# VH-VL binders against q9m4b5, part 17

Target 1, 129 residues: q9m4b5
Amino acid sequence: MQQQGSKSGSEMEVTWEDQQNINIFSRLNNRVHDLDDDIKSAKEKCENLEDAGNELILADEEMVRFQIGEVFAHVPRDDVETKIEEMKEATCKSLEKLEQEKESIVTQMAALKKVLYAKFKDSINLEED
Key: E = the ipSAE of ESMFold2; O = the ipSAE of OpenDDE; V2 = 0.75 times the mean of E and O plus 0.25 times the DockQ between their complexes.

## First folded at step 11 (VH-VL; framework fv_tislelizumab)

Design g3 (at its last look DockQ between E and O 0.01; V2 from the best seeds 0.00; counts 0 for: pae E 8.0 > 2, SAP .516 > .496, placed apart)
Fold by ESMFold2, look of step 11:
Structure g3 (fold): chain C 129 residues (1-129), chain A 119 residues (1-119), chain B 107 residues (1-107)
Amino acid sequence: as target 1 above (129 residues)
Amino acid sequence: QVQLQESGPGLVKPSETLSLTCTVSGFSISSYYVHWIRQPPGKGLEWIGVIYYSGSTKYNPSLKSRVTISKDTSKNQVSLKLSSVTAADTAVYYCAREGYPFGYLFDYWGQGTTVTVSS
Amino acid sequence: DIVMTQSPDSLAVSLGERATINCKSSQSVSNYVAWYQQKPGQPPKLLINWASFRERGVPDRFSGSGYGTDFTLTISSLQAEDVAVYYCQQYNSYPYTFGQGTKLEIK
């Protein structure tokens, strides 16, 4: 529970800057959770595209069934391979960037956690459930 | 000196795509989040979406099927595209910064650009 | 979507008197509420963040309070320059949503 400038039963005085740091930590934590959802989705898509590419190689047919909207069409294997590789490269690159953003935010949270625990010791809990 | 400035055509025909650019100076879009918000004439504010510095996006569900936000980090620009526009998309369009450290919404706004959708 | 409902829709207050604007969310938004002032022909200006944190350069007569679902913006002594439309906004969850606005005028 955060309260601006309000004494919360702690011996330690809570400054305006301390309140800002606590609020920032909470917002960063929300961002990490949003990123986790996006990372999960992107990881599943990247893995599914990898699996699809491997299954296509194993099948060895010149024409394959490929879903286009609500209908399957038979298309040349080489065209499907090209499309899957394009989608895989874009998706996996996006996943890499999402993971980099998360690591940057987690690093900022770790720095804030260290500062807040150094000042407030066990009168504050910043650990994830 | 933080500045955001919207640009694009002021008139767009129905069913076409609205394209706007937010040019940013005084901070890097590689390090800050940029949002788009619009305001129909005489009405309140509607959040359109955000692009994170990683390039990932979140959109208002009411617009998600028609909206794309993208960025060009080399030009420090964020773009908005809204497809299949109607008169209901007539509004002032703003870009705005989510401040650093994150959680300071929205500390800097562009001046806005008026877009009219008419036949 | 979280609905932000402001009251009143418009308010006329005598110069030097207290003005109070309320904002209620349809579900808890913790303290993730911002308040904006918008004058004609201008973009919104951030006044208050995290329900109660005054933005730099905002006069001390502006204050915000609340947590959860009920939020208040107070102007302790109304000045002529405070005539504007005021919006609350939640950013607890997507989509971010704004209140409908409150038009503040001098009585």
Scores: ipSAE 0.027, ipTM 0.671, lowest interface PAE 8.0, mean pLDDT 84
Fold by OpenDDE, look of step 11:
Structure g3 (fold): chain C 129 residues (1-129), chain A 119 residues (1-119), chain B 107 residues (1-107)
Amino acid sequence: as target 1 above (129 residues)
Amino acid sequence: QVQLQESGPGLVKPSETLSLTCTVSGFSISSYYVHWIRQPPGKGLEWIGVIYYSGSTKYNPSLKSRVTISKDTSKNQVSLKLSSVTAADTAVYYCAREGYPFGYLFDYWGQGTTVTVSS
Amino acid sequence: DIVMTQSPDSLAVSLGERATINCKSSQSVSNYVAWYQQKPGQPPKLLINWASFRERGVPDRFSGSGYGTDFTLTISSLQAEDVAVYYCQQYNSYPYTFGQGTKLEIK
């Protein structure tokens, strides 16, 4: 986000409200970046758990090989299933929440963009590189 | 064999920047999250921050303004920088691995390196 | 921040007896809880992950349980080598936070 001088020679007065909107936009923009990182992490974890769950569904053994850190252990299938489901539910739900938050923020940012561009025109740049 | 090893100056002057390096072997830092944790003498553990696969970082809000974590994949090293140190930053500093694929947390630790902030 | 509170701060248990350490989170952390054992001059050693999964090499006498806000580390039969400080930790959300620690001694 950059503020540039007006080429038109007319200095536009920045009101307190304008400054607040700019500040809010900046804050929201920063939050979106943070969310992107969190979402990436959450997606990876969610996907891994889903894959593990799917693999477990295909297993018909009573005892299954379950990876713990760098080692594999034999664990009752039912216990693993339960644990994976719990982890998946928590992780994927968290992911959903993060995505919802991002969507909300993006919507808010869009609204702010409209207001700010309407006033400042080319004197402000709210676009990401 | 998985190994993490912290290294850096054991003594840092107040207001200076603490710089530590975590050298990793037995696994790639591109495949694991690496965390920094510290422990003041006789006290508990404090999480400092983490660096992701992508290089993204998360920091403890209590330290966010002063902490920077980075990595060099070519050297398989993770770095910690903590600026404007005070006596309160005296601690044993650990780097630890967060495992894959489920996020096995802190399954391997470095031995820790002691950092003393003193004039 | 999520606060992890352990209880007790310290306990003394006779050899062969059960030791129980509790950990309570200020809000739900699902099963994203780890337990560590730390001996003097050593880094923490991971004992339990995801609240109840025992790490490789950890004796069977160690077990973890709990979900949500209440978690427990149990040593079914205390051994001399179990003397240490134990920490719980949540990794449900950043910042990750640890309990204050529980010092376990032999009575």
Scores: ipSAE 0.036, ipTM 0.657, lowest interface PAE 5.1, mean pLDDT 88
ESMFold2 (binder alone), look of step 11: mean pLDDT 93; pTM 0.949

Design g4 (at its last look DockQ between E and O 0.53; V2 from the best seeds 0.00; counts 0 for: pae E 5.2 > 2)
Fold by OpenDDE, look of step 11:
Structure g4 (fold): chain C 129 residues (1-129), chain A 119 residues (1-119), chain B 107 residues (1-107)
Amino acid sequence: as target 1 above (129 residues)
Amino acid sequence: QVQLQESGPGLVKPSETLSLTCTVSGFSISSYYVHWIRQPPGKGLEWIGVIYYSDSTKYNPSLKSRVTISKDTSKNQVSLKLSSVTAADTAVYYCAREGYPSGYLFDYWGQGTTVTVSS
Amino acid sequence: DIVMTQSPDSLAVSLGERATINCKSSQSVSNYVAWYQQKPGQPPKLLINWASFRERGVPDRFSGSGYGTDFTLTISSLQAEDVAVYYCQQYNSYPYTFGQGTKLEIK
């Protein structure tokens, strides 16, 4: 985000509130990026678990190789299926929470953006490069 | 009134796991980030980690392998676990709030709880 | 990790005089710097946020300045109650890091 001097209009004084809004906006923007990374990771995990579940459904073996922490074990297919489903559910719920947080932050950013652009017009740039 | 209060054992044996709880009042941990910071006796401050209200966590790399931060929204509590403790982990441990959406960092702190690692 | 280095480590200032504490970051941290006051047996108290924003209830004699790598906390007129250890902190990137602290005493 960049703040530039007004070329065509009267110099608008930046108030304490204005600066605070800018700072908050910047901080929220950084937070969104942090969340994006987490969301990406969570999505990948959720997808992987879904895929694993699907593959397991297609498997005809009664015993399957399953990783528990750092150890691989042979576990009944049905038990693994249940475990994968539980893991998927937990991961997807986590993803949902992350997305909700992001949405909340983005909403706040949008509100700040409206206020700041209303005042500063072209003298401020709040768009990401 | 916003309050944070740390609680846990004042004494932990080496190699054991330190478990602390931050009980929050006056605000919901579902709407704020909560950080853990520690201060060894007579020394400066060290940031341990943070938990977002979405349960996402970030940890200090120096402690990442040993630290777990979690929360119980029903109790409005944040927990810190530090495994394999040594004498170097003796410190006053603080939890602190990061304001949202105001973005204020560490605007409220707990009083801190002293943890001594000793055999 | 971003290293925050304060100077001086200790400072003795006469009552009513100006106290200046500097903080330098190993990398640019924009304006994501906070200043804290810590008195014995108490948690740190946030004084300044975003390098220059004074928190509510903080006396006007406290001020912060700086951007990028060099930051300053100034007490324009030292009062007896200002005796404490002061810390700078960056929150530009994880892990958040603090300066080593500056002990401020009355001369």
Scores: ipSAE 0.740, ipTM 0.881, lowest interface PAE 0.7, mean pLDDT 93
Fold by ESMFold2, look of step 11:
Structure g4 (fold): chain C 129 residues (1-129), chain A 119 residues (1-119), chain B 107 residues (1-107)
Amino acid sequence: as target 1 above (129 residues)
Amino acid sequence: QVQLQESGPGLVKPSETLSLTCTVSGFSISSYYVHWIRQPPGKGLEWIGVIYYSDSTKYNPSLKSRVTISKDTSKNQVSLKLSSVTAADTAVYYCAREGYPSGYLFDYWGQGTTVTVSS
Amino acid sequence: DIVMTQSPDSLAVSLGERATINCKSSQSVSNYVAWYQQKPGQPPKLLINWASFRERGVPDRFSGSGYGTDFTLTISSLQAEDVAVYYCQQYNSYPYTFGQGTKLEIK
């Protein structure tokens, strides 16, 4: 009833610890893909808000059309400027944090790659297909 | 020692907002993902959502319009708000930790806090 | 949503005998399955992660297996303290979902 695991002295034998590292790497890779989707969405929103702000700066109308929930309303230009800036600050800050989280995960994956490649060399492939 | 503890009002009126706090010790919420899960009386478990250490969130689509998860890293606390509650929201609410940034789901759970929605 | 279906809903097993609980997902979840034990008045306790990786401190009599859609939790020699409800959970994709639970009793 011994655990299925590594026998001592073999670098090519997969221990439970090695399996844990492989599973962690696989999950981190999946997390990076999820983060990439979130980052793409946040980048698009941040760019759209930047464009909307630039459009508003070029406009000379006192009242502008602005989305409130599911409807549009005509509101003072000054109020729209404030709303766009608030949304832009929140979105761009969230984007920075998402990119930092991705960088942290990629760094952890690189460290795992070093450990796993050092042990398994050419018998394992951790590169993205 | 790693601990999570839920707190908040045990009784909430229909249509009001349920507000809970998960207070964490033994690890930083800046380094782990914290999830909320609930369990109606005598029933199974339902995942509510997660907050990443970057503050981004993912929610169960069945609850997304009513749920907000947030955190206060200076107090090592994660909050759950669920608006417009009904009797269907009566449950034990748990916060739970995801070990590493991913990979080990729910290695530590809070003790749970019972929330009853009743007039 | 990925549905996790456990079988049986309840199970009675004699002390020292083998208990087997099955969990089937409605679509492939790879090995992203966890198993939990829950006793009355307590939160769930993680037993198995990645379908087969036993959590530290979990007795060796607990083992998990499976990949894709079919998963099992096995208790090789049932002890009195193993009376509980057992849940499988997938974390392959959001929303994370749990099986309905299997109540295990000593016969």
Scores: ipSAE 0.197, ipTM 0.718, lowest interface PAE 5.2, mean pLDDT 85
ESMFold2 (binder alone), look of step 11: mean pLDDT 92; pTM 0.947

## First folded at step 13 (VH-VL; framework fv_tislelizumab)

Design h1 (at its last look DockQ between E and O 0.58; V2 from the best seeds 0.00; counts 0 for: pae E 3.2 > 2)
Fold by OpenDDE, look of step 13:
Structure h1 (fold): chain C 129 residues (1-129), chain A 119 residues (1-119), chain B 107 residues (1-107)
Amino acid sequence: as target 1 above (129 residues)
Amino acid sequence: QVQLQESGPGLVKPSETLSLTCTVSGFSLSSYYVHWIRQPPGKGLEWIGVIYYSGSTKYNPSLKSRVTISKDTSKNQVSLKLSSVTAADTAVYYCAREGYPEGYLFDYWGQGTTVTVSS
Amino acid sequence: DIVMTQSPDSLAVSLGERATINCKSSQSVSNYVAWYQQKPGQPPKLLINWASFRERGVPDRFSGSGYGTDFTLTISSLQAEDVAVYYCQQYNSYPYTFGQGTKLEIK
């Protein structure tokens, strides 16, 4: 985000409130980036758990090898399926919450953009390259 | 009125887990981030971590392996757990709010709770 | 981690005189700097946010300036109630980090 002061003759006075809004927008933008990383990670985990679940469904063995920390254990397939399903549900719910938070922040940013562009027009750029 | 209040044991033995609770009022944890900060006696401030609206957390790398922050929005409580404590973890522990749209960082603090790690 | 270094460590200023505290970051932190006042037995109190924005209720004699790596907290006319330890803090990137603090006393 760069504030290009157009030297055009109407020196628009930047108020304290304007600067605050710009600062808030910037911080929110950074937060969105953080959330994007978290969302990406959560999606990957969710997908991995889903894949694991599908593989278990295809497995004919009653006992399956399951990794607990650094140790592999043989556990009943049904128990592992249940655990994976629980983990998947929790992870996917977490993902939903992250996406909701991002949506909320983006909505706030949109409101700030509206206010800032209304005042500064092309003298401000709030768009990411 | 916005208020944060830390609570927990004032004394913890070495190698045990420190558990603290931050109870908030005057705002919802679904709308504000909450941070934990600590201050050893006579020393400066150290950022521990933060919990987001979603429950996502960020931790200080120096403490990441030992720290867990969680929250119960319905109870207006944020929890801090610090495992394997040593004397170096003796400090006043604060929870602080990250505000919006007004003060965006640490606009409100709890009074702090003193935690001493001693055998 | 970004290191915040305050100067001086301690400062004695006469009543009514100007107090100046500096803070340098090891990397650019843009304007994501906050200043806090802490009195004995109390939590830090936020004075300045975004390097130069006074929080509500903070007297006009407090001001912040700076961008990038060099920041300054100024008290234009020191008052008795201003005796405290002051901290700068960056929140540009995790982990958030604080300066080591500056003890401000009356000369």
Scores: ipSAE 0.723, ipTM 0.879, lowest interface PAE 0.6, mean pLDDT 92
Fold by ESMFold2, look of step 13:
Parts: C-alpha cells; structure tokens; sequence
Structure h1 (fold): chain C 129 residues (1-129), chain A 119 residues (1-119), chain B 107 residues (1-107)
C-alpha cells in the first residue's frame, strides 16, 4: 500500500493520529485477506457437504461406508444423512459469521478512507491493487 | 473507563475443564476483539486465542483441540474453556483488548486470575 | 510459529543512562511488533505499538525502532520506576508470540 503523504500546507501535515489511522487501515486490509482465505475454505466445505448429501440421496443403499476416526464402518444411511446435515448447519453458521466479520471490517475501512482522503486528497493512495 | 476483569475457580483438578470469564466495561464487544493470554509461574507469555466481532475465533494451534472462546454480548462477557487440563496449564490467565478504532495491541489487560491445576 | 528472541536476557544500567533491548524475529513481521513492560504482580503494560509508535501516556524516554526482523526498545534516561521485565511481541501471524523477556535492573 501507499503511505507517503504530501507536505504542501498546514492542513496537509501528517499528525501522530493520521499515521496511526494509516497503520490501522493497513492492518484491517490484512485481516480482510485472512478472512477471505477462511471464507473460501468454508464455502468449499459447504459445497462438498451439499454434494455428499445429494449423492447419498441418489445412492439407494440402506447401509453406507462411513469414516469414524481412522476406521471405516458400515452405518445406516439415515445416521449418515443426520451427520451430514449437522455438519452443513455448523459450516453454514461459521460461514455466516466470517462474512459478517468481513463486512464489519470493510465498513471500518471505508470510514478510515473517508477521513484520510478528506485530509490528504490526491497525495495518498489507499486503494488495493 | 475501559476495564477487563477475569474471574473463575483458582483450583482445577487434572483432566477437568478450566472455565474462566472476562467481564468487560467501557467498550463494545462489537468494536473490539478480546484475546486470552496466559503466563505460567516465572515464565513468559503465551497467546491462547481471540474472538472476533462476529463471534468467529482463532486459536493457538498448540491448544486448539482443547480450547473454546465464546462471548455473551448481553452480559458483556467473554469466556474461556480449556478441557483436559494438566499441571502444564497452571498459569495466570489474562484477557486483553485489541481492535479498531485505536488499532493497538493489547492496550488494556485484566488484572489476571491465577489458576492452579493439581490433584 | 514465529520465534521472537530478545537480547540480552538481563541488563543492568545506571540511573540516567541509556538502556537498549533488542528483539529478533525468525521471519519478517513487518512493523507488527509491540513492546510491553511488566512489573511483579501486574499485567503487561503496552509501551510501543507498530514497532515505533509510543502509547499515549508513556514517557518520551521510551522509543522503539525496527522493521522486518530486527527491533529495538530504547530507554534514553533510565528512571528507578523503569525496573521491570520487558517483552516484545509479534502480531503479524497467528499464533501471536512473545519474546522470552529482558529483566532490566539498576546497576
């Protein structure tokens, strides 16, 4: 990111608070990237669980092979359906929380952009490449 | 005035679950993250984990299988649960604040609560 | 895990003299370093954030510097009240990690 400011006047001087806001913005941007990785993983897990559930419905078997720790066991289809649905619910709640977190951080970054651009105008660039 | 205060049992038996509460005041749990950090007697500091604005968590991998951090915003509380404790979990446990708008890490700490794990 | 290594482990400095504590990370942590002061029976107290930015209310004699892997905390004129253990901490990557501490004493 771009953190150099212009010294063209009294209102354009970089204060201690301005530098702290720039540092905060940089940290929040890094957190958005960390959250994006987590969101991507959670979305992939949700898709995989949905696919597994669909395949279980199409496979008209009453016993299925299911992994319990390091061991596979034949388990009633209904028990596996229940387990998959529980995992989907947990993963979907986790994904919802991650997306809420990202939205909160992006909102805070937008507020910081407004303050920093109002003071520094064209002499600072907070936009992501 | 920003305050954090840890509370919970000072003695815990091995194999049981350690349960601590951090009560916060003077700031919103929707605007600041709360972390747990511990310090064994005469030793340095170990980060345990964090709870985010939304309730999402990140944990130290060394503890992840045994630790749960949660919050109750209506009570201004953040909880720490650590299962299957051993003597190695004896420490002073702190909660500490991080987040926007100040962007500081860890600008406010609780006073700490001493937990001893013994039979 | 990013290892934070402080040097020296202990340091004795005369009142009014300069004290210097170093902290080296095992990989780059940018400027995501904080410094803490801890006195017996108290929680750590934040002195410096962002490697070099002094917390409000911290005396001007405390300063920090560094970027990447090498960081320094300096007390320009040691006071009796500065006797404590000092910790550096990185927050670039989880898990957040602390240095082992440096005990500062009056010589």
Amino acid sequence: as target 1 above (129 residues)
Amino acid sequence: QVQLQESGPGLVKPSETLSLTCTVSGFSLSSYYVHWIRQPPGKGLEWIGVIYYSGSTKYNPSLKSRVTISKDTSKNQVSLKLSSVTAADTAVYYCAREGYPEGYLFDYWGQGTTVTVSS
Amino acid sequence: DIVMTQSPDSLAVSLGERATINCKSSQSVSNYVAWYQQKPGQPPKLLINWASFRERGVPDRFSGSGYGTDFTLTISSLQAEDVAVYYCQQYNSYPYTFGQGTKLEIK
Scores: ipSAE 0.365, ipTM 0.770, lowest interface PAE 3.2, mean pLDDT 86
ESMFold2 (binder alone), look of step 13: mean pLDDT 93; pTM 0.949

Design h2 (at its last look DockQ between E and O 0.34; V2 from the best seeds 0.00; counts 0 for: pae E 4.8 > 2)
Fold by OpenDDE, look of step 13:
Structure h2 (fold): chain C 129 residues (1-129), chain A 119 residues (1-119), chain B 107 residues (1-107)
Amino acid sequence: as target 1 above (129 residues)
Amino acid sequence: QVQLQESGPGLVKPSETLSLTCTVSGFSISSYYVHWIRQPPGKGLEWIGVIYYSDSTKYNPSLKSRVTISKDTSKNQVSLKLSSVTAADTAVYYCAREGYPEGYLFDYWGQGTTVTVSS
Amino acid sequence: DIVMTQSPDSLAVSLGERATINCKSSQSVSNYVAWYQQKPGQPPKLLINWASFRERGVPDRFSGSGYGTDFTLTISSLQAEDVAVYYCQQYNSYPYTFGQGTKLEIK
C-alpha cells in the first residue's frame, strides 16, 4: 500500500478519518495473510485425513498400524476409521470457520477500498502486488 | 459495558498445569480477538498468545510448547492453559481485547489474576 | 523477535514540564506501535495506537509520534496523575513485544 502525493494543484487533505481507514485496511490485510496460512494448513490436514480414510476403506486387515503421538499401535480398523472421520469432521469445520473469518475481513476491506479510492483515486494504491 | 475478568487458582505447584479463565461481558468473543498477557512481579509485560474469531490461535514461541488457548462461546469465556509451570511463570495474568477498528492493540483489559508457582 | 527498547528507564520531570519517552524497535514495525500507562495494582491502559492516535478519553497533553524504528511518547505538561510506568508495544508481527517500561516520576 502506497500513498503517492499528487504533485499537481489541489493537495488533497488527508483527514484523521482517512488515516484511520488506511490503518484499519492495512491491519485487515495483514490479518488476511495470517488466515491464508492457517487455511492452507487446515486444507492440507483435511485432505490428509480424507486420504487416510480412503486408504482404510481399501484395507483388508482387521488390525491396522496407527500412530498415536510418537508411538505406533495396532488398532482395530473400525476404530481407526471412526477416529479419522471424527478428526476430519473437526478439521473441516475449523477450515470452514477460517474461511468465514477471511470472507468477513475481505468484505470489510472492500468497503474501505471503496471509500478510500473514492477520495484519493489514483493517489492511493491498496492493491496487493 | 465491556468487561474482562480473569479467574483461576492463585497457587500452582511446579510441573502442574495452570488453568485460567477469562470471562467476558459487554461483547462477544466471537467478534473480537482475545489475548493473554502476563507480568512477573516488578517486571514488564509478556505477550502469551491470541485466539481469533475462527478459534485459530497464535502463541509466543517462548511458550508455544506449553500454552493452549481456547474459548467457549456459549459461556463467552476464553481459557488459558500453561503446562509444566515453574517459578518463572509466577505473574499477574491478564486477558485483553483486541479492539476493532482500533487495531491489534488492547483497548480493554481485565484486572488481572495473580498466579504464584510454589511448592 | 522484535525487541522494543525504551529510554530512559526512569524519568523525573517537574510538574508542568514536558516528559519525553523514546522507544526503538530492532526492526521496522511501520506505525504498529501502541503506548500504555500502568499504575500500581492496575492493568495497563491504552493511551496511543498506531503510533500517534490517542484513545478516547486520553488527555490532549499525551501525544505519540514515529514510524519505522523510532517512536516517542510526549507529555506536554506533566500532571500529578501522570506518574506511572509507560510501555511501548509493537504489533507489526508475532510475537507481540513490549518495551521494558519507563518509570515516570515527579521531580
Scores: ipSAE 0.752, ipTM 0.885, lowest interface PAE 0.6, mean pLDDT 92
Fold by ESMFold2, look of step 13:
Structure h2 (fold): chain C 129 residues (1-129), chain A 119 residues (1-119), chain B 107 residues (1-107)
Amino acid sequence: as target 1 above (129 residues)
Amino acid sequence: QVQLQESGPGLVKPSETLSLTCTVSGFSISSYYVHWIRQPPGKGLEWIGVIYYSDSTKYNPSLKSRVTISKDTSKNQVSLKLSSVTAADTAVYYCAREGYPEGYLFDYWGQGTTVTVSS
Amino acid sequence: DIVMTQSPDSLAVSLGERATINCKSSQSVSNYVAWYQQKPGQPPKLLINWASFRERGVPDRFSGSGYGTDFTLTISSLQAEDVAVYYCQQYNSYPYTFGQGTKLEIK
C-alpha cells in the first residue's frame, strides 16, 4: 500500500524530519533531568549557606574557624558573615539562571509535542519521556 | 549562511590569560548553544565548555576554574578566556554550534585559530 | 569522565572495500554518540548522530550502529575523498569526550 500523510487510511509514515524531531525531544527531556539535578544541588547549597549563617548568628566568639581551601584559619566573625552572604548571593543568581534555562527547554518541548501530536495524533505518546 | 570564526592572538606568554572570540553569523547566539573545543598539534579533540541560552556555563573539570566562557548578544560573539596558560594549552581552538531546534551536536564549526604558548 | 576508546588507531583500506571503525565507552552512553570526519587543515564534520542517524548530505555509504558501550562506524565502499581522521564523541554526560581518532588511509 502507498504511504501518505494525514489523508490516508494507511498507517502514518515517520519521515526523516519526524525522526529528527523525536530524537530532539528525547535529548531535551534528558537535558531537563540534568537541569533538575543541578537545580536540586543549587537549592541544597543555598539551604546549607542559610543554615551556616544562622549558626554564625548564634556564635558567641568574635573569631571563628573558617575553611580556606584545605586549611582552617581563625577569622573575624564579621568577615565570615560577609563571605557567606557573597556565596549565598552567587548561588541564588546561579539558581535563577538554571530555572530560566529549564523553563526555556520545557517550552521548546511543549512546542515539539504540539507539532508531533498534530501530525500523529494518538499514534504516539510523548508524555512518558 | 551559518558561519563561526575564531579570532585572537596567536602567541600567548606563559602564566598570562588566553582570550579568544567566536564571531557568529547566520544564526543568533540567543537561540543556540556555543561550545569551545581545542585540539593540540597532532592530537585529538578536547571539549572545553559550553554557554547556554541563559548565560549559564558548563566547563570541563580538567580545566578547573581557569576557564570563563561569556557572550555578547549585541555583537553575536562568544568569548573564551583561559588563565594561567602553559605550553600544554598550545592548540587549535574551535567554537562550534549546538542548535536546540535540531538537537545536533556540533553541526557547524569555526575554522579554528592556532594558539601557541611561547614556552 | 567517560573515556571513549577507538580502534584501530590507523586503518588502511582499498578503494571500494569496507572500512570499520570501533568506539568503546567506559560507561553506558545510551545512543548519545556522534561521529565526525576531519580532513587535514579543516574542522571536524558531523557524520552520524544518535549512534546511527546519518546527517543530511552525508553519503549513504556511511553508517553507524551501537547502543550502550560499543559503537561502530562503517564505510561500505571506500572512496578517495574518505581519507581522513574519524572521531567518535559521547554527549551523554559532561564533560563531553572524544575518542583519540582513527586515521583512515587508502591501501
Scores: ipSAE 0.183, ipTM 0.698, lowest interface PAE 4.8, mean pLDDT 84
ESMFold2 (binder alone), look of step 13: mean pLDDT 92; pTM 0.948

